VHH binders against o26223. Designs and how they scored, part 61

Target 1, 191 residues: o26223
Amino acid sequence: MKLLWTSQHIKVTVHIDGKVSKMDVLEAIKTRRSIRKYQDREVPEELIDKILDAAMCGPSAVDERPWHFIVVRNREMLEKIPEVHPYGAMVKDAPVAIIVCCDSSLEKIPGFWVQDCSIASQNILLAAHSLGLGAVWTGVYPLEDRVEGIRRLFSIPEHVIPFSVIPLGYPAENPGTRDLFDPDRIHLEKW
Short names: E, the ipSAE of ESMFold2; O, the ipSAE of OpenDDE; V2, 0.75 times the mean of E and O plus 0.25 times the DockQ between their complexes.

## First folded at step 3 (VHH)

Design n3 (framework vhh_7nfr_2; at its last look DockQ between E and O 0.10; V2 from the best seeds 0.00; counts 0 for: pae O 12.1 > 2, placed apart)
Fold by ESMFold2, look of step 4:
Structure n3 (fold): chain B 191 residues (1-191), chain A 124 residues (1-124)
Amino acid sequence: as target 1 above (191 residues)
Amino acid sequence: QVQLQESGGGLVQPGGSLRLSCAASGFTFDDYAMSWVRQAPGEGREWVSSISWNSGSIYYADSVKGRFTIARDNVKNTLYLLMDSLKSDDTAVYYCATSGEYDSYLTESGFDYWGQGTQVTVSS
């Protein structure tokens, strides 16, 4: 259909030049909060593309880039995630969720994929925030029951490890910011 | 040790009012957004209202807008919920909770700490 062709063409080839985030990076890091309430408002694919681009900009051990991302918009699937993630109740109310995964066949150094996928997950949170969205990291790995549950629900193969589920949407809450700097956590030269 | 202790629940006629309190201790109360969440018998938990650390941002569920007022006193480390125009649908156990920055590995429904709850019953 012409609409489907146009949608795929726009999805694949949309140019976004000239659009620049207006938020300073330190401000983004300091003001990002876990957001668990979302407006009943769709998140455009263009914003998801920008978020995933940011996710893939993170460093990885020896440039192994082990990450894969599952974008979940299907309402039925979003509503099933809380059945396997006991602290993921807000996911059913989100317009979209991103599942961060490791493809273990891409590992070059064993065990560093956790750091790699953590970096990608944090970049998703920061990028979402800079685009006016709210998100929260819901943990999957290393909790074996959650890993198995998410793998089963999304037909994820054995060599691919679901790491986190990140629901996101336009925020319907504002928890504010906090001053969390603690100089007692800083050790000069020695412990 | 973090503690949240609700009080002020009870039996009320439709159209009546109640004031719930939540006394907080064992953490820096001013660092946390606070929420009220309720659970009716045999139902899931329903978020009711949230207030930022400085009361600058306040949100209500559609089911309670215009009838409930959330407030906090950072000197007394106390969260309040003033409930007016109560309806039978408001019958529930009401919990106060912290809205945390922690990821959702081991915390219930995105809240770090919960109180034990106080029962509100609205009936003829």
Scores: ipSAE 0.005, ipTM 0.206, lowest interface PAE 10.3, mean pLDDT 83
Fold by ESMFold2-Fast, scan of step 3:
Structure n3 (fold): chain B 191 residues (1-191), chain A 124 residues (1-124)
Amino acid sequence: as target 1 above (191 residues)
Amino acid sequence: QVQLQESGGGLVQPGGSLRLSCAASGFTFDDYAMSWVRQAPGEGREWVSSISWNSGSIYYADSVKGRFTIARDNVKNTLYLLMDSLKSDDTAVYYCATSGEYDSYLTESGFDYWGQGTQVTVSS
């Protein structure tokens, strides 16, 4: 397939329903959608590495960067996730999932790890979108049954907290883009 | 390109009936749960009803239970809302939407509105 910008000058490209487009940061943010249907197609390790690199670039409270990531490609393991996550049915059909975790031993200020792991999760979604993949954040923390289910399934130590499960793959759906700008939520100078 | 086209709205007296239709194109309709959502003048959006891809699961808001019926035809790619015993409080613009396809990180729930809506006015 022919790209207009080949090699060293391509910064961001995305695949939308088989088409390739270049996008800047604002466009990536505005056009990212939760994707829950995936093609039966493997995601290269190189793309996962780029996504995880982007995940670790988020801001972190007192630079504690408490995140750890589990990359799951094993089909039997992916098929078990819906058993412990009631809204994770799509994970069994994904070629890969990333579990975002907090290592509480890295925490410098109590409680801010939730914001840190939220930032990492959103960066995974944006990076995946920028690379032509689709992904969805399925929440784990603070729901105790999901936390313990995921912990048991992946042999996660007690001092590590699973935060989110993010399946990803080449998209098999195209929900389009939404205009969500609401000026009534913007207050000038005071409430 | 996803398109949803609502139709069937209009002016009716209290106690009257209407049938709304939503024609879907540009996606695999029978893979998606579908919903009806309404917005009354001066109010926020209110969820009305949802139907799963195979019609096996159907849900209604308490305000419309027993009066409205949601249905779908996967061969015709069409969603329906049959409205009986209409009340003045049912006056709103009605949108068809996908459910479970919105940007939720906690649940599958949420709604995408791709149509322009159809106006239902119930007045004496």
Scores: ipSAE 0.256, ipTM 0.684, lowest interface PAE 2.6, mean pLDDT 83
Fold by OpenDDE, look of step 4:
Structure n3 (fold): chain B 191 residues (1-191), chain A 124 residues (1-124)
Amino acid sequence: as target 1 above (191 residues)
Amino acid sequence: QVQLQESGGGLVQPGGSLRLSCAASGFTFDDYAMSWVRQAPGEGREWVSSISWNSGSIYYADSVKGRFTIARDNVKNTLYLLMDSLKSDDTAVYYCATSGEYDSYLTESGFDYWGQGTQVTVSS
């Protein structure tokens, strides 16, 4: 017997065609899912540019904007990521991945860069979804082995911290949506 | 449908050893990292160990480092946990788990699927 923590009886269907949809922000948030299977189809550079633009539009602490992005299309490099990332298996099947990094020299207040890069990463996911692409957030920071693995693999300077690896592609699965609303987590005026 | 079934739990004395198994079905096993999570009586769930799809990356909680060994057989769709030098504090229900979302095995929310669990009791 299987126990499901988040969703029960998820039926995954193969998505045949990537469709660009103009969805509102609430729809994008509610319908976004992690996609780990991709079509054998290249992602246009224009879409990546739009996604990166969105990634840079998020707020950051005192507007420090510490983020950098590595766009990876090289097949050999994509295939090496799973060797240093335990949940990176799908990266080898993606046509492209974005590595979100923090330049510590740009940090104005210590520690908020995690929030900044998280916002950037989430915007990548939402933008990708709104453009008919599938993506998944694979965490790098704060796990030291992953950080060092990605750093070494991509020759990332010591003052720059890899935060997340996000493979993207036209989706070859449709896991459906989840209902994660929990009224018990809402408190009025006080705990 | 994703199915995970743990086995190999039991009663063992302190210093003893156990081998847990997790039989997986209903998904492409070698596309996913797998993890062990445990829950002791009266406590929350605790991440124990994770292994990448090709065993290239392995991680352990500090509490089990040097004592536990995670392994997998992708031909048999099976995950293993070899537990040596068992302590009373290792008493828990042990679950194998996998994630369908953000890969955070540091939190309970990082996993979408797990089995029914197998009871491990370490007692003199």
Scores: ipSAE 0.005, ipTM 0.238, lowest interface PAE 12.1, mean pLDDT 86
ESMFold2 (binder alone), look of step 4: mean pLDDT 80; pTM 0.825

Design n30 (framework vhh_gefurulimab)
Fold by ESMFold2-Fast, scan of step 3:
Structure n30 (fold): chain B 191 residues (1-191), chain A 124 residues (1-124)
Amino acid sequence: as target 1 above (191 residues)
Amino acid sequence: EVQLVESGGGLVKPGGSLRLSCAASGRTFSSYAAAWFRQAPGKEREFVSAINSGGSTTYADSVKGRFTISRDNAKNSLYLQMNSLRAEDTAVYYCAASPDHTEGFYLSDEYDYWGQGTLVTVSS
């Protein structure tokens, strides 16, 4: 199987169209929702580059930054994801998906790659939202069958662990906002 | 809190149809995301279909085109119309719901409220 994206196709420079966003960080955090319905509309490469730049800016245990990303735009490949990820049915309808992976050869402290890849995944969701896109985190790790299925489908080597599949696109649904603040979950000075 | 009660299960021949219902009580259903899961003997609980508060639907590939999920917020009810039933659809079917702030993936752990289940047996 061929790799459709490599590091040479990922741009580091922020593009001009990214300046359109008016959403501050607290607004982005509070209003981001999981989006599972997408317009039949291309997501420009420039927006994907911005999202991946944001993903790589997350904190990482001992700065190991073990994340690698597979960008999937090929319709045939997107249509095969639900075969190995039963809760990923919406990926068939997305114009693009990002697979967040951990390269275990980059791991410096055992086990913290899970937190590292979780942070990268959340940054993808927040960055997508701030750019007018919708996305959803579909879980791969630690579900053994999904890890193996995604690895086989995308020719991921054994030392690399697929962590999440995040389809994204322009939203075709608009869920309402949430009020989630619960003071009963805050303890002062001790439990 | 919300309580969920499933109904509509039973014995049906391959190719037949059943409509499952899930009645919610204790809180309004309109702001909740809801889903159907199933569990066959000796198997893990698997996702069947979900519907969010806005009406967007998702289906497992194995049931796409045969099953239809719907909701009636005025009746605090969730439905699953099952057509062209197969022997492999034999399972206990569970209704699940969470306030519509659930994020992440469609794992059973994502849902706060569960019904007791209703048995569907497709014979042959």
Scores: ipSAE 0.000, ipTM 0.244, lowest interface PAE 12.3, mean pLDDT 83

Design n31 (framework vhh_gefurulimab)
Fold by ESMFold2-Fast, scan of step 3:
Structure n31 (fold): chain B 191 residues (1-191), chain A 124 residues (1-124)
Amino acid sequence: as target 1 above (191 residues)
Amino acid sequence: EVQLVESGGGLVKPGGSLRLSCAASGFTFSNYAAAWFRQAPGKEREFVSAISWGGSTTYADSVKGRFTISRDNAKNSLYLQMNSLRAEDTAVYYCAAETGYESFYTDPSAYDYWGQGTLVTVSS
């Protein structure tokens, strides 16, 4: 197997404040919000590496793990995303974005790659939140015009399907948390 | 086996209309992009129009405003409504489908499945 180089190598030494997240898993899930406004501040490569490590830890149908990731820091490329994604305007203002892709050649059971890539996307959002970053899942699949646009923009091969674009940065907004628990959606023993 | 069968071609006068049909079998048509191409004598296959599985459409500049592509997923069928026909529209028309989830491509090499073609002649 050969691993292709897909990341930008930035020769910069970043000094990060030693932060220990006190957020447990339930708190991370409950307090994560979509963040669409970012500080003009670089996200260290070390944090992106931690986020991608978490993304790859998701469960996958028959352990196929079909996900691939494109890390985009190039400002010109980020500015072109809104041209092919109408609800991705915030991406041009983010310091970095991750494109979650499915390599269909790795698929062992047809159709489950959507669930696999959804799990990877959610893990990116949760990991980013736990590390003090903000992110938002902007949908690509199953909207064919977005799939085609992102594919052309990032030279993605025909056997690879772009699934989501997730801009990330230090948050410049704080929308607070939501109380979404609805007991009427829980049925005991029967409908 | 995967099969595409075109119908509806014929002889028509300039300014006339024709509706082409393409019947798909052997695959779940609703999950694939489909397109119409044409080939005039002595020329290469030319893109005419494409439709995604979600219904988004694109057209070659030469046919935009005159032709309308549509699909009926319940009938596994693709259509091309051709209005205001011109002599330059004379060609064999082919329907094509690709097995991926891509919206559509204008390059014939992107399509895995092709019909046998139906002849459209526009003459006075």
Scores: ipSAE 0.000, ipTM 0.098, lowest interface PAE 18.3, mean pLDDT 81

Design n32 (framework vhh_gefurulimab)
Fold by ESMFold2-Fast, scan of step 3:
Structure n32 (fold): chain B 191 residues (1-191), chain A 124 residues (1-124)
Amino acid sequence: as target 1 above (191 residues)
Amino acid sequence: EVQLVESGGGLVKPGGSLRLSCAASGFTFSNYAAAWFRQAPGKEREFVSAISWGGSTTYADSVKGRFTISRDNAKNSLYLQMNSLRAEDTAVYYCAAHSDYEGYLTESRSYDYWGQGTLVTVSS
């Protein structure tokens, strides 16, 4: 394994067996699992930058790109997330979390920001996996109690909507891949 | 054939303890989140506790501090240790398995597989 770095925007190229090797897109999609246990190990800022770069490369309705991101590394703040998000217990044990938000002032087509932020969230999960990290998507929107709890906790303004909280870190668990292909859900030509 | 089979139910006195087991077969249990739900006669099915593959747990407020959920992936088994039992805990207890998707672990609709249930009666 050989790492090459370029410029302020850190770009990593991995050489395995003397040849550039990376997980292909289909393998990344099929082997990504929700990871809720993390090693006590820092995630470099450079990897977070790469993940957020990938998140912002997602398609959005009429190219509105309404997403904003909050990167949380402060332990005291991470420990408060489970108090406002009942499914976020694992966040307190993660070295870092990303909060995906929608800036409603950037919205061009009403309602499509949900799909836009879902795309950004999925890209975060796939990018993290491809970089050897584990992550899990914890839902915030459309549950109003969670939306308001997260808004208050992170001083998010009223025109910005928190969409998801994604803790991530080096995985301390290794779930196997799932066989989810179901041909009964595929209809040819018509329903 | 996918199956979840509960065992360990029975009659116990108030303040007593009981341990429920759930045996999974026909699927890779270690890839699934698992949960316990209960249903008392004439009542709606209620969430009790859930555990992810990674071991993260969540509990209903009514059982928090009294019940402990655990799993043994090598034995394809889920457990519920019930302490300080009350008359209100009387119900049929069901184990359920979910494809490790988070967000709705407390909602029965989210679960792919269900057991037939085991009766727990807390009475003198």
Scores: ipSAE 0.000, ipTM 0.195, lowest interface PAE 12.6, mean pLDDT 84

Design n33 (framework vhh_gefurulimab)
Fold by ESMFold2-Fast, scan of step 3:
Structure n33 (fold): chain B 191 residues (1-191), chain A 124 residues (1-124)
Amino acid sequence: as target 1 above (191 residues)
Amino acid sequence: EVQLVESGGGLVKPGGSLRLSCAASGRTFSDYAAAWFRQAPGKEREFVSAITSGGSTTYADSVKGRFTISRDNAKNSLYLQMNSLRAEDTAVYYCAATDYESWYSDLSPEYDYWGQGTLVTVSS
């Protein structure tokens, strides 16, 4: 029997015995796509906790790790996100969303929290993809109206900055892989 | 770089229908998320509908159930089927596209590529 934890009740890393992703790192990076259509299926708490564990393993400036995460499964709350994020309409159709936040009280060096939270957001997208889920990064920071709207909806304190909203679920669309390699953007030794 | 050209606008009576087209050139259209926006005289530009590279669609509440966005990647084209048109739908309609995945549900002025617009007038 698997232990099903939620980040809302228990802040414990979930350990899953002996199961590994079938996708290697390069494949995950190259085949990850933004997914905005989700199956009508719940995402197990265990998978969310694995994704959040991966998010927290990213590098951060001076190891400050300023990220906090809000896990939203409540349908009424998910339905309110499009009111403050005009292009987050898909969030109301997702079974769950993760809000990536910066706790400024954890900041050791000014300004690098944006890169830190970007790394955490990308790790969420890659981890979700590797586990058979789809997700999309919807932008919050630095758009002041969205930052304020999300803060109000989720009772986020003034010293915490909402950075991104990432809906996720089992994908109901399958976009093709992109071929984005551009050798003209690579310069050897000099510009 | 991608270039976008809209067509299909015109004068239509209330309750009528129009189909707008947007032709993309310069790059493979299937790589882009695309959207329709509109701007009525004296008002700000507003979101109408969007479609992802994978085909997922979103609609503004004011048009949901009346408008349908679709794409044809083989023809490098985006469409907006507009049914049950109302006087309040009168606006210049713009096609927009982005290959900027980091923000991509953000369909505001940060879209990378915009068409010139096509005028839709709903009047009796």
Scores: ipSAE 0.000, ipTM 0.227, lowest interface PAE 11.5, mean pLDDT 83

Design n34 (framework vhh_gefurulimab)
Fold by ESMFold2-Fast, scan of step 3:
Structure n34 (fold): chain B 191 residues (1-191), chain A 124 residues (1-124)
Amino acid sequence: as target 1 above (191 residues)
Amino acid sequence: EVQLVESGGGLVKPGGSLRLSCAASGRTFSDYAAAWFRQAPGKEREFVSAITSGGSTTYADSVKGRFTISRDNAKNSLYLQMNSLRAEDTAVYYCAAPGEYDTFYTDSAHYDYWGQGTLVTVSS
């Protein structure tokens, strides 16, 4: 492993020296599960940085990359999320949450930001899983009450649309993996 | 100095069970992930299972549903319960721990500490 110093915002980032040893890509995809129970343990900033780096590596329509991310560690703010998101009760118990947002001023093709932010959200889930963390995607867009609730809670500008809230932490539950392969959904050559 | 010592290997019939143990000295498992790997003659070392400090587990597809990894932090020990054993499970089983971070790794190169291995033979 190698340590790097960043200027501006001085921090220590740890890199694996010359070799990446992680959960195989197919294994990560197949074994990722929604995790809603978290240990009372902080997630290091370095892991959040790795997750966000992965989030920004997704394909984007005409390379518009409209995503912005809010990292929430403040307990008081996390505890308020369930008030504006009925299915976000677990967020208050997470050590950290990432809010995936679309900056509409960066949108080059109307409507494709939904796919862009979906890809970023899935990359967050896969990256977290590969690093030994658990996470769950809680939907915000297109439910207007949730969009406006999250916007007000985090002072999000009108031209920015909150898309998803993803709490994450060290898992306090271990659901089994699922066998979801269905050959009836595969058509060769034609429907 | 960190030392990992495996035990519990042996000869077992197909369909049988074995429980492997790994005792650590010079390091506390409670703060770190730990894993089991195996290597059959003429094959590469392959991942079997891992457990994080918080108890999150992952398994290779070949052993999922048959093997269970667990830890006892008070005894500084790691275990692998192996059920429904098959001839294909015959290998030397290794206990491994990373040098630093509590994360899932399926690549053996990320584990700094290794036991000497314990042989598991599944045959009639």
Scores: ipSAE 0.000, ipTM 0.092, lowest interface PAE 21.1, mean pLDDT 82

Design n35 (framework vhh_gefurulimab; at its last look DockQ between E and O 0.01; V2 from the best seeds 0.00; counts 0 for: pae E 8.0 > 2, placed apart)
Fold by ESMFold2-Fast, scan of step 3:
Structure n35 (fold): chain B 191 residues (1-191), chain A 124 residues (1-124)
Amino acid sequence: as target 1 above (191 residues)
Amino acid sequence: EVQLVESGGGLVKPGGSLRLSCAASGFTFSTYAAAWFRQAPGKEREFVSAIYSGGSTTYADSVKGRFTISRDNAKNSLYLQMNSLRAEDTAVYYCAAQSDYESWLSDTRGYDYWGQGTLVTVSS
């Protein structure tokens, strides 16, 4: 751990003048894919700020907004994630990862923070895709070994629960698209 | 209907190599993610390696740099090239497949199809 602060880090979004892909919401949802291979290329801080702004705009139970985020760029720390997450090997090859956490002290209604953090995680994936990046949600909660491993690795307090680890970067793969529409799962008026 | 059949296991000395194969039938293999898992005596199944429908791969830290996973969609086959084998690699190796569209959780319990396993013994 380092106690060195950087003046580049802020808690409030700035007005960022950058390039954004021209993609409507439906297109973004339907074409987003999990990306596990990344270019050896840095992701600008401005794009991370936009992604986190989008993550915090999701709905939450009784507007509790329990989300906290850890942004990890340090290679040494990224390389240690596979030691506590058996399926997280791709994380060490990413230029950056976001850890989505729940601060239980912000919880207003028991148990709904899981849905809240799921919404934040999906918003991160969609925002990354809209900005030309690729990402993948690697599950942490509710697997207790992964939760405790991530907590120890990033010095996360006991009242904070790590929910997901999302590596992201410029994509180095294109898995294509799928058609998943299944009308048999839609019931009108009654089951 | 759906089948995964492993082959290529056997006895090998430390430092040796083996190539495992898995033949898939009864489903559209090319659209599935495929993985190798292993189980040593008295242990739970552990993840070894996966290859996704788009060709990207991931490996457990214990095998990265020594093992290589690959697939041949035309032959509906999955492979694991194992080099620099160690005594600790001794296990039954299982081929497994899951829908590759989107999975935010990788876990042994989430795989749709499993083979019967092939034994790999590394000893002198």
Scores: ipSAE 0.368, ipTM 0.657, lowest interface PAE 1.8, mean pLDDT 87
Fold by OpenDDE, look of step 4:
Structure n35 (fold): chain B 191 residues (1-191), chain A 124 residues (1-124)
Amino acid sequence: as target 1 above (191 residues)
Amino acid sequence: EVQLVESGGGLVKPGGSLRLSCAASGFTFSTYAAAWFRQAPGKEREFVSAIYSGGSTTYADSVKGRFTISRDNAKNSLYLQMNSLRAEDTAVYYCAAQSDYESWLSDTRGYDYWGQGTLVTVSS
C-alpha cells in the first residue's frame, strides 16, 4: 500500500474574490513556518495594516507598548539590509519588510521591552501566515553590530533600539509542517 | 438582537461638516473591525473608511484628509467626522461590522452586520 504522500499544496489561492480560508488560532500557530522565498508579487497595503494592527494587540509589561514599526518597501533599502545583517539575505527578495523597534523612552520597567517586542514580532508572523503570506523573524537585538547597522541604515535615534527585521511576501516555498511537541520539556510542579 | 443604528445625517452646504454616529448593540462591537460605506443614487455601495479592533484606520482615496473614523468601545459606537464636504459625498452612509479578519475591508460580503443607513446630502 504505497502511502501516496499527497503534497497538499496549500494553494493559498488568494482569489481576489475568494474568502481567504479562515485559520483558527491553533491552526495558525501549528502550521506557521519561516518563509524565506517569495513570489514576485506586491503585498497589498491592507494586509500590512492588518498585520500591524495584530502586532499592537499583544500584551506588554505594565501596558508600556514600547514598540515602533518601520515598514520598508523601497527596493534599494531592502537590498542594503543584508549588508548589515548577515542572515538577512532573503530580505532583498521580499516585497516588504517590517522592522520592529523599541522606544526606550516608553519603557516603564527596564528590560521587559525584549518580551514586548518579541510578542509583537510573533504576532506579525502569525498574522502574516493567517493572511496567506510568508515571513521570517531575523534577529537584530542583541547583536551590537546588527543593531548599529540597522540603526545607521534607517537613521534610527539612539533611544530607539531595532529589535527584529521581518521580511514578508507571498510564499514561493512550502516547507511543510513540523511536529515540535516534546514531552521531555514539560516538568510537573518541579524540575 | 444585533443592531447597528446610524445617525447624524442631514443637509449640509459644500465645504460644511457633519459627524455621523453608529450605535452597536447585541454583540461585542470592540472585537470587530468597523467600517463606513456609502451608496449614492444609481451607484454601487462603496468603501469609505474602516477602523480595526486595535485602532488602526484606513480611508478611501476620495475621502482621505477630509474624513476621520473613530470608535468608542465603552459606548459601543463608531463615528465618522466629515469635513470639507463635496456634492459627490452625497449618499446614504452605512456602518458595518466585520469579524472575519482575512476578508478584505472593501468587500461588502465580509461584513456580518449592517446598519439601515443615514442620508447625507451636500447641496448649495
Scores: ipSAE 0.071, ipTM 0.591, lowest interface PAE 2.7, mean pLDDT 90
Fold by ESMFold2, look of step 4:
Structure n35 (fold): chain B 191 residues (1-191), chain A 124 residues (1-124)
Amino acid sequence: as target 1 above (191 residues)
Amino acid sequence: EVQLVESGGGLVKPGGSLRLSCAASGFTFSTYAAAWFRQAPGKEREFVSAIYSGGSTTYADSVKGRFTISRDNAKNSLYLQMNSLRAEDTAVYYCAAQSDYESWLSDTRGYDYWGQGTLVTVSS
């Protein structure tokens, strides 16, 4: 007695990147520039999802992964950011911004969350660049007036620390590549 | 077309003062950090002073207390007030702007735009 199911097993192959950028990682790191001018063009949700996936791939102290992200697309909210973050003037012109935050209740080792959130922030910049977007890191932590201002504006609870605001969009400028290698910063064996 | 145009250089006696200006055009100057560098004969270009878009400043040790950097974003202009000038301040002074936060303010390689320079000569 033999029964055969023609559709018993459906095999689905999922590629990690799908139809993502083919940019070499060293090229991405070397060519990424802070972009402060953006096209009047929507950034698809799918690209934001890929960027945040990349943000969460970073290492963290003892795997604490303390990061949370606020995605801001609302025009009124974006336009209010410069009122509490004066160096973030370009944020009001971006189609979207990502706020990187630390949930301090997730800390396993006090103080390492800064490194953790910095790694996530840099991954956002590189991922955006690889997808044809431009972004810039605007600092919030450790400037207390900026931390408080952003916390109030986005109703962020006291145990959550806003770290950075990263506006992004399709670039409307091309500042070019820099040569920043400085061999005097390299110390072999000792200082 | 991006331009940075310096002015205000000239001959001055030791202990005297000069005020340099830099007019920026062709980009959104108000969102850039801006700086002064100088190059004396036979020497490499060196950092003098920089100012963030929001007004925070930094100075080379050799000029701190004597030079004051400032900006007027409404006029797209950068200034350097130079007091108590010394013979060692003789150089071509360059205006520069960098487009992002990631660059080091004292490192020439981080600057996107440069002016043509204005000569300052301190001599009796």
Scores: ipSAE 0.012, ipTM 0.438, lowest interface PAE 8.0, mean pLDDT 86
ESMFold2 (binder alone), look of step 4: mean pLDDT 87; pTM 0.890

